# VHH binders against Protein HIGH CHLOROPHYLL FLUORESCENCE PHENOTYPE 244, chloroplastic (HCF244), part 2

Target 1, 331 residues: Protein HIGH CHLOROPHYLL FLUORESCENCE PHENOTYPE 244, chloroplastic (HCF244), of Arabidopsis thaliana (Mouse-ear cress) (o65502)
Amino acid sequence: SAAAVNLAPGTPVRPTSILVVGATGTLGRQIVRRALDEGYDVRCLVRPRPAPADFLRDWGATVVNADLSKPETIPATLVGIHTVIDCATGRPEEPIKTVDWEGKVALIQCAKAMGIQKYVFYSIHNCDKHPEVPLMEIKYCTEKFLQESGLNHITIRLCGFMQGLIGQYAVPILEEKSVWGTDAPTRVAYMDTQDIARLTLIALRNEKINGKLLTFAGPRAWTTQEVITLCERLAGQDANVTTVPVSVLRVTRQLTRFFQWTNDVADRLAFSEVLSSDTVFSAPMTETNSLLGVDQKDMVTLEKYLQDYFSNILKKLKDLKAQSKQSDIYF

## First folded at step 1 (VHH)

Design B07 (framework vhh_brivekimig_d4)
Fold by ESMFold2-Fast, scan of step 1:
Structure B07 (fold): chain B 331 residues (1-331), chain A 122 residues (1-122)
Amino acid sequence: as target 1 above (331 residues)
Amino acid sequence: EVQLVESGGGVVQPGGSLRLSCAASGFTFSTYAMSWVRQAPGKGPEWVSSISGSGEYTLYADSVKGRFTISRDNSKNTLYLQMNSLRPEDTALYYCAREGYDYVWGSEFDYSSQGTLVTVSS
């Protein structure tokens, strides 16, 4: 309830009181849902934007507004909170520095000052290996800032989300629209955000994980072409694929670096260039599974994730068509 | 919601000219580099040209260099491709593309809806 999340003045902070930052996002909403299902008192920090957050309230969470670019708005959102789970990230059209660095630094400093007991930060796999990519450099610098802050924290490096493949490939292929592919050999170990949420909440309960850096990788690493082929097979539909050569991606990255004010675009293109190189975004899960007490076999595979998606959507479409025809037929 | 809508295609005789347009919405157009990509019937996609966010820097495929000019109007959120001295081999479906940035990864370009068809024939 909302009352359970808002503590009276002088009331001790409850271990079950958590703040999810970036709660409307792909990962944040899964964290909220799982935490509520597991009995946590969940407060969601969302930006004051037109995008609706009513679904979070409908689930039973409390919603508060703050702007990470305005540090003065942050402290009120942290009152009575034990644990912060920071799922916040800048949108593609927003400057990386505003949310991913300046906003993050402000949030961490405020959390430390207000005595937050645990902070969960999501980073990117191999961010320490790519200082030339500004987003990766900022993620790595944030890891180090957390380590030096003295704030009790857990850092989780992510490889990629299965959920994003729905909008990029599954839906366009099902709707017979063109999709963009690449001949890059890069493989990504996509993980279901529901598994990320499940593993995160398990990690919260284990004090041995305090101060640790974990990597969450999906069960298998996939190329763009392999994802497209899987979607085609499951949809029963050939994709109209336009393949962009990796050489073109390198050329466009060079173009965006010609001007200082286009650095934000260049930063994001540099990240794409890293992904378009001969890189495998994956990690062994043996140590993580052992620390969390989980079984690898319980992880959702991309095949199962997409199979369930296509089966559910195709069934709903058939049911809607049958229902429509039934309402229009007279015997 | 990111949207890219191409227009300006048509049938033209060899040596003719066409101007393609791409209307962009749902993002800050001036901060993104943009590209034109084409796909000829029965062939794979071919990169044609790219332009920086400011419009100051441009690149062209060797096959179109000196004949095509890429440009943009950031006040109108529109990308252009001026095609001169058109040849039969320029016959293709033309797409505009934004360099995509997705935290989810796996997509480096936002695709346009349908492209615009250019046919060069007598």
Scores: ipSAE 0.000, ipTM 0.186, lowest interface PAE 15.6, mean pLDDT 77

Design B08 (framework vhh_brivekimig_d4)
Fold by ESMFold2-Fast, scan of step 1:
Structure B08 (fold): chain B 331 residues (1-331), chain A 120 residues (1-120)
Amino acid sequence: as target 1 above (331 residues)
Amino acid sequence: EVQLVESGGGVVQPGGSLRLSCAASGFTFSNYAMSWVRQAPGKGPEWVSSIDSSGYSTLYADSVKGRFTISRDNSKNTLYLQMNSLRPEDTALYYCAKLRYSTGWSFDYSSQGTLVTVSS
């Protein structure tokens, strides 16, 4: 409550004390894992519900509950925290305004009031150019709100996650199930969330990056068809593809996010809103790499990411088949 | 300001037909794509159908494709859903929806809805 907001003047806050918001998500969990491995004291902010948060405690993080739609629940979670890394996003069935805008505003205001030293916000590449995409509009508004807040922050615009392609393409193709494709010419520079985590933690240690806007783009931009073709080759299976025209995707995009549907459908539609014949959803990494002191050649390629995935799953399937054959001979 | 008023629901036997209407006001109807959304008892909202601003492009959920037809009359600011070959699983409150932009954005739709009950 109000008492939890006030720290005594001169109370030391360790730079290694971080709060990860949205810690159970695809990016959040990688941030938690990497931060723990690098010796940070990690507190994870999760919503109070029967949810798979125990793995975070098992890794060595502390878990606290708050509801971003209830601002009074936030201050206690920020006590003793130096840096907030905000990976939170609303579920598709939740009103986007409540979590992704009102919740962000409440979190940022509370962080400013409590003297948080650094706030990391993940935005979307070209969000300023696509106000017709609700999440992009909210991300851009949040960037501007952070600038106006006076809170020390780093904004990182993302192009896309390699992890999303496993559920959307790799697994369905391997299981001989239908996948939803598009005739969109757009290319997306997917990045491994492990690289996003690595680069984020490097950025946290460099005060020259305070107040900056960075863009993280994967090593190569891919069309949907190129991703499907790569998955087919690695799985040794032809994909059963249902192609949805980009014009149809634009008509449905605004609605699917709020209705009973899976995240993978919403993700496919999100990028369709930025589609044009010449669109490349990517950015040069030269400046970012220079600022962070990293080598582009150390970035995980999509080919390597998917090859590792398919190699691991095929080995598991072979091992399970061997076990089944052995049990068949027992009585 | 923005108002959407649904009508046309009722009780019908399996195999029957109903036509839903949505009267829109407070915005330039002809500039926006429109949709029908339903919510069955004890379930979350389900998207049913969409139509673009001009009426040239339509899309349907697989569960209603071939049975339902979405249409619009921009001169009357009205959206329609023609429902044929109704099934018990079509029982739901039906809402029409429009995209709204403000500080960020949100959907504008009527909280009233129109109830469709399909029973023997």
Scores: ipSAE 0.000, ipTM 0.118, lowest interface PAE 19.0, mean pLDDT 77

Design B09 (framework vhh_brivekimig_d4)
Fold by ESMFold2-Fast, scan of step 1:
Structure B09 (fold): chain B 331 residues (1-331), chain A 119 residues (1-119)
Amino acid sequence: as target 1 above (331 residues)
Amino acid sequence: EVQLVESGGGVVQPGGSLRLSCAASGFTFSSYEMSWVRQAPGKGPEWVSSISGSGDYTLYADSVKGRFTISRDNSKNTLYLQMNSLRPEDTALYYCATDFWGEYSMDVSSQGTLVTVSS
């Protein structure tokens, strides 16, 4: 029973004791790394197949096993935890309801029962405006569920991750592969997950943020063509761009890199429709920056992020070419 | 489901050879850089080798350069690591990964494959 393992109200728990759920993912690992660097005691909740999660232990985190689809496995992972940072998302092949709804509900209920003092939930910008999109509807329902739970929480709506653009554009352009473009004017304010981690940990230290909904938007909103043009400039070559109708792009997996997505074709089509609309995925950061005490100029720009990536990969390619020349030595 | 399944490990004497395989499913394999990462008992993960999506470019850690060869077969969604001149220091659990440092990571769980260099 959950009641038997609850911490009593007012039981002292160190504010530095955090649990990161989904710690192996794009955002989760950045949260873990930043938190460890700032002196937090970090526990990572991972599935019971944690072989790739050994890097988290090497960084100094504790790794515990649970399955969000099995609520009975959750309570033991929450003992002694002050704050839960929930980065968990469903895998593309999993039904959206398993992790993004049922799993979240179970985790939030267990956190409330265990007396967790703070819960950070990552939502999606404009999720309240698009109930026709299943993932967005579920994110908004989760925001409401957290409000109704009485659990102290921070909700952070995200626009998109810069990390997703590497596999979608940077690498294919560098490898001289065809990239798929669209003439849709959709813009996304991609943010480096390292900045999301930095801002999240600042928010944790400010009790005035408790109960608030924040939106984290990158410094600039980009169209797909603008991203392609930037990658061309940094790679030093023209991309082979094929313009594809939105209906064809709807079934591609690359568009879901900045949001994890279900393998359900209907859900994928609905999500792709939103991403291909005139809707701008961006928000002013003046209020968020003021609340967090941060300077907009310290945010990583997409130009800087991709420049660093291309500089590193071009150096790797130069090293590989030198290695290839050495392989021609005969004796 | 996005899956990476390693195989081909075993016990081998110093100077011996092994060939590891990684069967990938649930994503467009040819579009992603793939890597081999190993973890020795009591040590942190060590990056071993990477290969571009096309297979045209490879990179190796200095400790394995000239002894290991990474390759891929995109028609079979399979990554390989040919390990020659094995040393006791190569004893580790070997994993395949697509984004070890989190730049465009995938949430994948894998069992790894154990390589023991000992008689």
Scores: ipSAE 0.000, ipTM 0.161, lowest interface PAE 16.0, mean pLDDT 76

Design B10 (framework vhh_brivekimig_d4)
Fold by ESMFold2-Fast, scan of step 1:
Structure B10 (fold): chain B 331 residues (1-331), chain A 120 residues (1-120)
Amino acid sequence: as target 1 above (331 residues)
Amino acid sequence: EVQLVESGGGVVQPGGSLRLSCAASGFTFSDYWMSWVRQAPGKGPEWVSSISGSGGSTLYADSVKGRFTISRDNSKNTLYLQMNSLRPEDTALYYCARSPEYYDYGMDVSSQGTLVTVSS
């Protein structure tokens, strides 16, 4: 049955009542932390398994369970919520369509029906230009679905997370394990998820941003090789790098279409480097910074992010290994 | 043993129509997304279309949207591709594939396929 509760016109819902979907993930947890620090009442929507959610309760958030692949579990989690911040993405082993399309459609439809007043959706930079990449096609379709839904929303296109680089490069290099590199010319403007959280909370308080599409890009765009070189310098160790030419990755991606049980790895490779025609995965921040009233110089650089990691290795190693398992794309 | 057997290919003039069939056996057909993939002479494989286990969701490549229709009959363990308004560039070997949960996720493919030739 439907567990949804309709709110009568004029029923007051506090603007501080926030639901964070995908709250245990790399971005979601930063949104929760920042929102709590700024005095919001935060409810976290998490799956019943697999990730522990006790740390969110310890921080002061409330935790509710739902499964986006089971639409009937969603409506009860939206009762009394003003704003939904949708950080949910499929885990690497899960099919992209289930969470990133079918789950999003269900969540957006439930939010509209329940009278949610603001919805924040995270999309991908240039998703409209790469229909051949399944994740990007789904993100663009979701943007259009939100536009057609009539739900008040903010769409934020992201370039990439600095956090993912810890598990992919920083930790393996420090542990003297092999890392995979590529000669792809593609550069990615990675952003610290703490900055994404900070900018998101500024954006949701500004009515001028309602209905807008923003792009959040890090301060500089980096190639895979430049990231590896930076990690080597900061760790004081040479990386054991196996460089795979992008042409070999493209051939592997195409062959995988015929013979793999799932194309999750191939789809993520296509997104990251293999089938993209972009040489610079970045965007100007001038308009975004102006709209949000923020200073570009306050953005965390990749140099500072990784320097902080390597300078505090013993404290961060265990925590960042757990984070990298939830949001990383591996070659 | 999983078996996928394609049929329905042939030679057709531009603007013509063909209906491809894929007979599946050795697994619970309704639990799987099914897909059509084609390979034109001298080119790599191209995903064409996919359909969910229930038939409730369908996906199409931009090159075939509005011209091709994917369907399935779970009672007969059979996948179909109705191809209308065929063009010379649709000439290819067509393969059907089983995938667990998404349109071009992993495929068990017949090595033979069914040949579609669109020529005057």
Scores: ipSAE 0.000, ipTM 0.105, lowest interface PAE 21.0, mean pLDDT 75

Design B11 (framework vhh_brivekimig_d4)
Fold by ESMFold2-Fast, scan of step 1:
Structure B11 (fold): chain B 331 residues (1-331), chain A 119 residues (1-119)
Amino acid sequence: as target 1 above (331 residues)
Amino acid sequence: EVQLVESGGGVVQPGGSLRLSCAASGFTFRSYAMSWVRQAPGKGPEWVSSISGSGRSTLYADSVKGRFTISRDNSKNTLYLQMNSLRPEDTALYYCAKGYSLYWTFDSSSQGTLVTVSS
């Protein structure tokens, strides 16, 4: 009810009242940060789990609890909300259907029933071209469900996050741990989630974008090997790379499909095969930039993103070493 | 043009079973979720079940959970509904629909298939 979400019954809905779902995630936190900076009233929907959410309250957001797998918990979180920005994704250990399908359907139905005036959904580039990949199929079905729901919405298809490369490559290379590589010529146009947040909030202010499907692609598409090479250069050391050819991914996928109990693994391998094919996972930004009134040159490049990351980490390591007064001793 | 042709309905006694089929054409069947919707005499349409394009994700109305199973064969462009433990209240015209019909939207007039559960 209204009282449950710090609102009096009958409180008018303001266009600046937004709910960010999946607010603790990589994209969600950037949306919260940017929206607060631009003067929005931000409510964060977080599930009742150990993941810390205090930083969102520290930034100035309101935090409410709900579980997308329990539809009865959702309505109270939507009271007094004008716009929902849906950044929710399933965790790796969760079945794809729980959050990315059943949870989305429940949230969209509830938003429609509660009179939400705008819904932002994040989809995947080329999801309509790969019905054999479960996550892509679910994203495409969700796009169609939103169109059929009559809920005013904006759909944004994404190519990839620069932030994901930190855990996958940058940190393991710095720590001299093995990284998974591919020899496929596939290129991905990774985008900084800060740019995704900036462009999303610009889109919210333009009624001409209502009902549209936009694709957000980074300024350049990168192969896995190019990313690894860049990280090696910036870290000042060689990576320990385990290269898995696409042929091995195909064989492994066939074997896991033979064992039905490993469907989750088969689904992940199908997605990896698509990303490891001779596929350019990118899109022209000319139309999107024109619609949003933004300049391509203002987009963060992967070189700049990783350079800043490594510079900050290396400075911290240098400061720690100077503080300890430690020196290497050779045999 | 989207074409959906339902079949498999009939008369059964309470506790009986039926399997419904829907033959689809005019669109890329594997790329769309599909649903079953029913309309009982004198009542409005009621959503029954939905299945994702791949067939891996399914949803059911509370009234049919544990009794009905939705499935599909993408190689044959066919949707199925296996109905077990049928009850008199399951009596209805059953329709298949393109997409997730959690909101009743009827884009084309298909004839449906009649299911009658009588003792």
Scores: ipSAE 0.000, ipTM 0.174, lowest interface PAE 18.4, mean pLDDT 78

Design B12 (framework vhh_brivekimig_d4)
Fold by ESMFold2-Fast, scan of step 1:
Structure B12 (fold): chain B 331 residues (1-331), chain A 123 residues (1-123)
Amino acid sequence: as target 1 above (331 residues)
Amino acid sequence: EVQLVESGGGVVQPGGSLRLSCAASGFTFSSYAMSWVRQAPGKGPEWVSSISSSGDYILYADSVKGRFTISRDNSKNTLYLQMNSLRPEDTALYYCARDSGYEDFLTGYFDYSSQGTLVTVSS
């Protein structure tokens, strides 16, 4: 078994030897791409599923299989690794506790036992303030577990991904489908995952950040309605908005304490209930920017991110329409 | 449990046609964009085509434009790829894939795929 393989303490490994866990995901792939571009030797830990992960190999990474729900599959993937960057998330059909808690605990314990020199963990902003949300409770418990483990680590709390807005708002609005709205005034500081990757690799090279908790917040906080309005303007189409009252979301939040909500819709509703607390889901970046030596003005804005997305899609749609019209011309 | 089950692969002579089908279950098929991805022997994966959740927006790789047609039937939870004017270089294992929904769905990124069906073009 892989669990029988263990490296002797003090076995030297190169600082550029990185394992990215959850490498096929939204954040993981950006970490892989950026690390490869910066000359790291990247090993990708991907789940054994029928998806071809060869695009990572084509980029120049090594791909290995493991299942965080099966701890015996983990140790072999850590052989020769200096740094673990943990981007792993459960699939929608999997219980949150299987990957986001039990799997994380197993991975962290194995990393500590095998002498991994640095571990990067992605947490959620304000997770300590919302124990009623299962994912937030698990993230906070994982932060505490890492602190108690003695494993050298960096914890990065995230506010939200700009990429998530594509599937939640941009695509449905473009396709004239219903999108979920809320009557809460809550704002979220979404960040481009490419910026998260850039900042993470900068943090990785600075030993002063060892053991620290950082928060990565996007350049501006947005309400759900502001995101919808921006998408409408850029897509040139009106949105079909289904508004869910806070009172309905409150009942839904109570149910998440007794049932494991594993699907995308349920997770979004539970998160929306937390965000309905009239909280600005954001954080000042002054200290983080200073520590990382970066300029806030170099961060991608949501306006720029979505403008680029819609410009590319609308250009492709115009090209397709032009080709269709040309087929109607006869000579 | 997300499942994508393919059919329609096989052996065909150059210039021939094949129609691939992908039956989806375990998720709301009509809510996801879908893609076809292929991997030729000894080569890396190549994105072939993507179709939006409604079926109204379609993209093709330059290598297959004018020869392949992607379509879907949301009432049957099925994705199709009609492959015409097949060439030896179309020989590959073909995968049906569900787009992530969290990034540009038309770039061919996906979070789940089928086991693959072999298409061999030879005489």
Scores: ipSAE 0.000, ipTM 0.175, lowest interface PAE 13.9, mean pLDDT 77

Design F01 (framework vhh_8fcz_2)
Fold by ESMFold2-Fast, scan of step 1:
Structure F01 (fold): chain B 331 residues (1-331), chain A 118 residues (1-118)
Amino acid sequence: as target 1 above (331 residues)
Amino acid sequence: QVQLVESGGGLVQPGGSLRLSCAASGFTFSSYSMNWVRQPPGKGLEWVSGISSSGSYITYADSVEGRFTIIRDNDKKMVYLQMTSLKTEDTAVYYCARDWYEGDFDYEGQGTQVTVSS
């Protein structure tokens, strides 16, 4: 109907109508789940492929297809949408400029033209201070483009995701595999993507946040060695740590998977230099917490996040051992 | 570039067997856990089985426990799913997935169709 069309400035749309771009990713799916739980009408923009997107429909979301590299496919997905939450990032197999710059520019331009009333963009902490890192340069350029667009927006800079630590440390330590440590003194304030989703949806309800730049940092910044030590304690076994200089790690995905933000060799090299020069990848949360009306103590700690993970895995292992023994005796 | 390519699906009668294969490339295969997930017609993704990077830790969904076996060959960069005693409820597109946790994954392939019907 005409009420569902965002083609003219001032055409009313429901504030609960949101589009999540990159909805199948680690952050995007948490946004979708949280928004559905809070009563939003959620539309997910996904690439045209058979699966895995049906789980979003099972949760109650609507799924639509578009290709950010084909701008002509975007406008139809924005019809009737009040707010766009842009979780889209380049996958390792994609050129960084295609999704993180050209795709973002196309999406923002289409959103402005279609009369979208609010746009949420996820950026990277300290991206303005590291133009030598191509992804950080692109994120900062996108922040500036969004500011100059006149599109009402919220920019959220992220430090790192707790989710990345499972594959990098938790699982290899449990498997008694060597884990790669680094000589970088860098500390990273990892945040649970569920908290990122929660804080984002709180921000959406407060018009005072419009036009603001927020930074989301986890409750504590951790070194690689501290993460390894915590995983050792929770797994109940010592890690076999191979210490690799940061320069050697430049050609691997080890450092980049903590942040899930780069796939280019040049980006990895520049990023490893940032990690060696910046000793703390974190930000104070006092102003953000005050603006959002949230309590720092309600944030998930890395200790709790990993404890829950290891408890679940160890329970499954015990169950498997019990089933194997029973089969040998009774079946 | 990271790639996961599944194969081995097909049409099979109830009680039959199939072996699915997943060929991995573009990453250090021996450093990552691998998983099989499936999507039945009209339903969401279901995690089926996981195997640790070394092969030492293996887990299965209750619905397939005792019927399916996950195997990996790090030298060949392959993950397999040996399926026995197949049921009509096992009909789904099966995906090979890297590093599945909390209903999420780093990468997935394009899938292979398994249809269990008389």
Scores: ipSAE 0.000, ipTM 0.152, lowest interface PAE 19.5, mean pLDDT 78

Design F02 (framework vhh_8fcz_2)
Fold by ESMFold2-Fast, scan of step 1:
Formats: structure tokens, sequence, C-alpha cells
Structure F02 (fold): chain B 331 residues (1-331), chain A 119 residues (1-119)
């Protein structure tokens, strides 16, 4: 159910009335923050769960609860909304079909029925080329479902998020904890979710992008080892690396968890085949940049993203040490 | 909240046996692959063994193949490592490990249990 102002059916809605689905997630929260900063009226659809959502209200957004696995909970959240930005994805422990297929189908059908004027869907780069990977097949099927639905939409294929590398590599390396490495040749063009949010909101304002498929790729593609080496250099510490050969990746879920991929053994075997090839999750940005009117030089590099992270952490540690020394003089 | 607790380590003679246990809580245990990794004194981490969520598939490092057996009990949310024919080279801290949680930024690694093989 919605706690926001309801409008009568057929009432013109303002282009600034946006619903963000999956607003508590890594991408969703960046979309909410950017949209609020740009003056949008933001409603956040969040699933009832232990994760707190009060920070979204503190930022100035309206928060409503719905469960994509329960279609009857969806319609009330869409009343008065112009644009839906769908950042929802299943957690690693959830069945892939419940959120990423059945949930998306229900949301899209409801949006069409409610007269939603624009729908943004996040997909995966090369999902059309890897039907053997269930999540990729489902993403591609969702792209086709949106095309067939007649709902005005923008599809954005993503390569990977820089934010995930903080918890997976940067923090453990700084804290001298173990990290998982692999000899997989796969490279990923990680993008800062703040850039994904910025580019998405630019796309919303250009009607020529309606119905288009865009790919958002970071400035450079990185191997797992290259990311670890960069974190070591910036942290000033050697990593404690457990290397899992590609041949045994089928028994580990670390990489599949990064993308919130399926738990199924067959799904991981299919993904292992992708990782054992010379797969590069990257795409040229020239056409996308031209369509959006943005400059490639303004994109955040992984080097800058991680440097800023480590510099901020080191500054906080220095400030804490200074406070500790100050307290030492007052017994 | 996710928690992994290892136990069962100790001092044993070469050629002896030990069973390590890992108790898991805070996540859907049967949906996750579980792994054992070890850290010998003065060395980096070494992956030892893995088991699928269903328990139907197991893999082992070459150094332990034929000597170690990984098993799980999904009803009890437990993973075990049965170690036989222990060698001095097996001396290490042993860790139970799952994967990274993208939303929380946490790795589902335990605190470890010490295994010392010495005469």
Amino acid sequence: as target 1 above (331 residues)
Amino acid sequence: QVQLVESGGGLVQPGGSLRLSCAASGFTFSSYEMNWVRQPPGKGLEWVSGISGSGDSTTYADSVEGRFTIIRDNDKKMVYLQMTSLKTEDTAVYYCAAGYDFYTGEDYEGQGTQVTVSS
C-alpha cells in the first residue's frame, strides 16, 4: 500500500513523479539521491525486510511497501506516477524466477494497465549471447517482454558496479582479511553507480531515447587480479588471497553473488563456462555519450573511485587518532 | 545476521585424523556452496575443498585428494571436513567460507580453527 497523494485515473501526471523500485539497493539509492537533488518527486517501493529504509525518508523521499511476488500489492504504489525506474533484483539466496522473471512480468503488466508513461529496465551486457546462463536468459526475455508489451521504456544493459568492489576487496584488504581471487580471464568494465544514476536521469529527459537499448560500461575493463593489485597499492598492504582456479569455480558463489546470480548448480556451471572463455564485459561508450550529450572524461575511473575511498578512510583513521590523543590529556 | 563458527581443531600426530565442523546461521544454508580454506604459518590462504548446496557435488585440492572428505547436513546447517592421514604440511588455521553478500558488503567467512600436526 501507498501513503502518497493519489490521483484520479486519467489525471495528467507530472514528468517529475518517479517511482524507484528496489530503492534500498546499491543502484536504487543512488537513483533516489540524484533524482531528489534534481528536484524530482520520488516515491520508493521497498520490499518488507530487515534492511532499514528510514534514510530514504530522511533524504526527502516517500516510502511505500510492496512485494513483487504478490501482484495485488503493486497497483496502489503506481497511482500518480509518471516514470518507473526498476532497480529491483533478487538477493543471492532467493529463487531467480521469483523476482527477476515473475516479479518483473507482474510489475510491467501492472505499469501498462495503470498507464505509466515511461519504464526504465536494467539488463546485463551480452545477455542475448549467453542463453546458457539462466539470469542472462531471463534478462533478455524481459527485454523482449517489454518490447512486446507496448509500454514506453528504456532498457539499460550494465557491465558491473564499482561499489561491490569496496566490500569484496577494498575493506578486507585494508583490514588484512582474506579475499577470494581467480585466474579467470574475464574482464569487467565496472561503472560507478553515481554515473549510472546521472546518465539514467539524463536519458529520462530525452524523448528520442524512448524505446532504445543503451549499454553503460565503465572506462576500462578489469580482471579480478588487477582489482586486487590496485587495492593493495592504494591500501599500502599485501592482500591475503585465496586463489580459486577457473576449473573449480563451479563450487564457489563469490562471483555469482557479486552480480546477484542464481544459486542453482547448473546455473553456476553455465556461468563457469563464460568465465573460462575470453569474455570481456565491456562496450564502447561513444554512441551512448553522444546520445546523452555527456563527455567521457567526466566518467569516474576505477583508479579514482578506489583512491577516493582509501583517502577518505585514511583521513577518518587519522582524525580518530587525533581525537584519541586529545582525550589522553583529560583523565 | 550471518554467522559461521568453526570448531574441531587441535594437536594430532602425523598419520592421525580430525573432524572439523562449521555451524552456519543467518542465511538459507542449503542454497549456498560451502568451502574449507586454510592458512599455513607464514603463508597465504589455500583453498582445500568445496561442496554444492545439495551435497551432490564435491571438489578437492590436489594436496588433500583421497585424504580429506567434505560433507554437509542441511537440516543441522553444518559443514564438516573429515581429515585422515594427516601430514605436518596440513598444519594451518582452517576457515569455513561462503560467498560475498552484495547488499551488505559482508563476506560470510568464519573465525577459524587451528590444526597442528606434530610429533
Scores: ipSAE 0.000, ipTM 0.206, lowest interface PAE 15.2, mean pLDDT 77

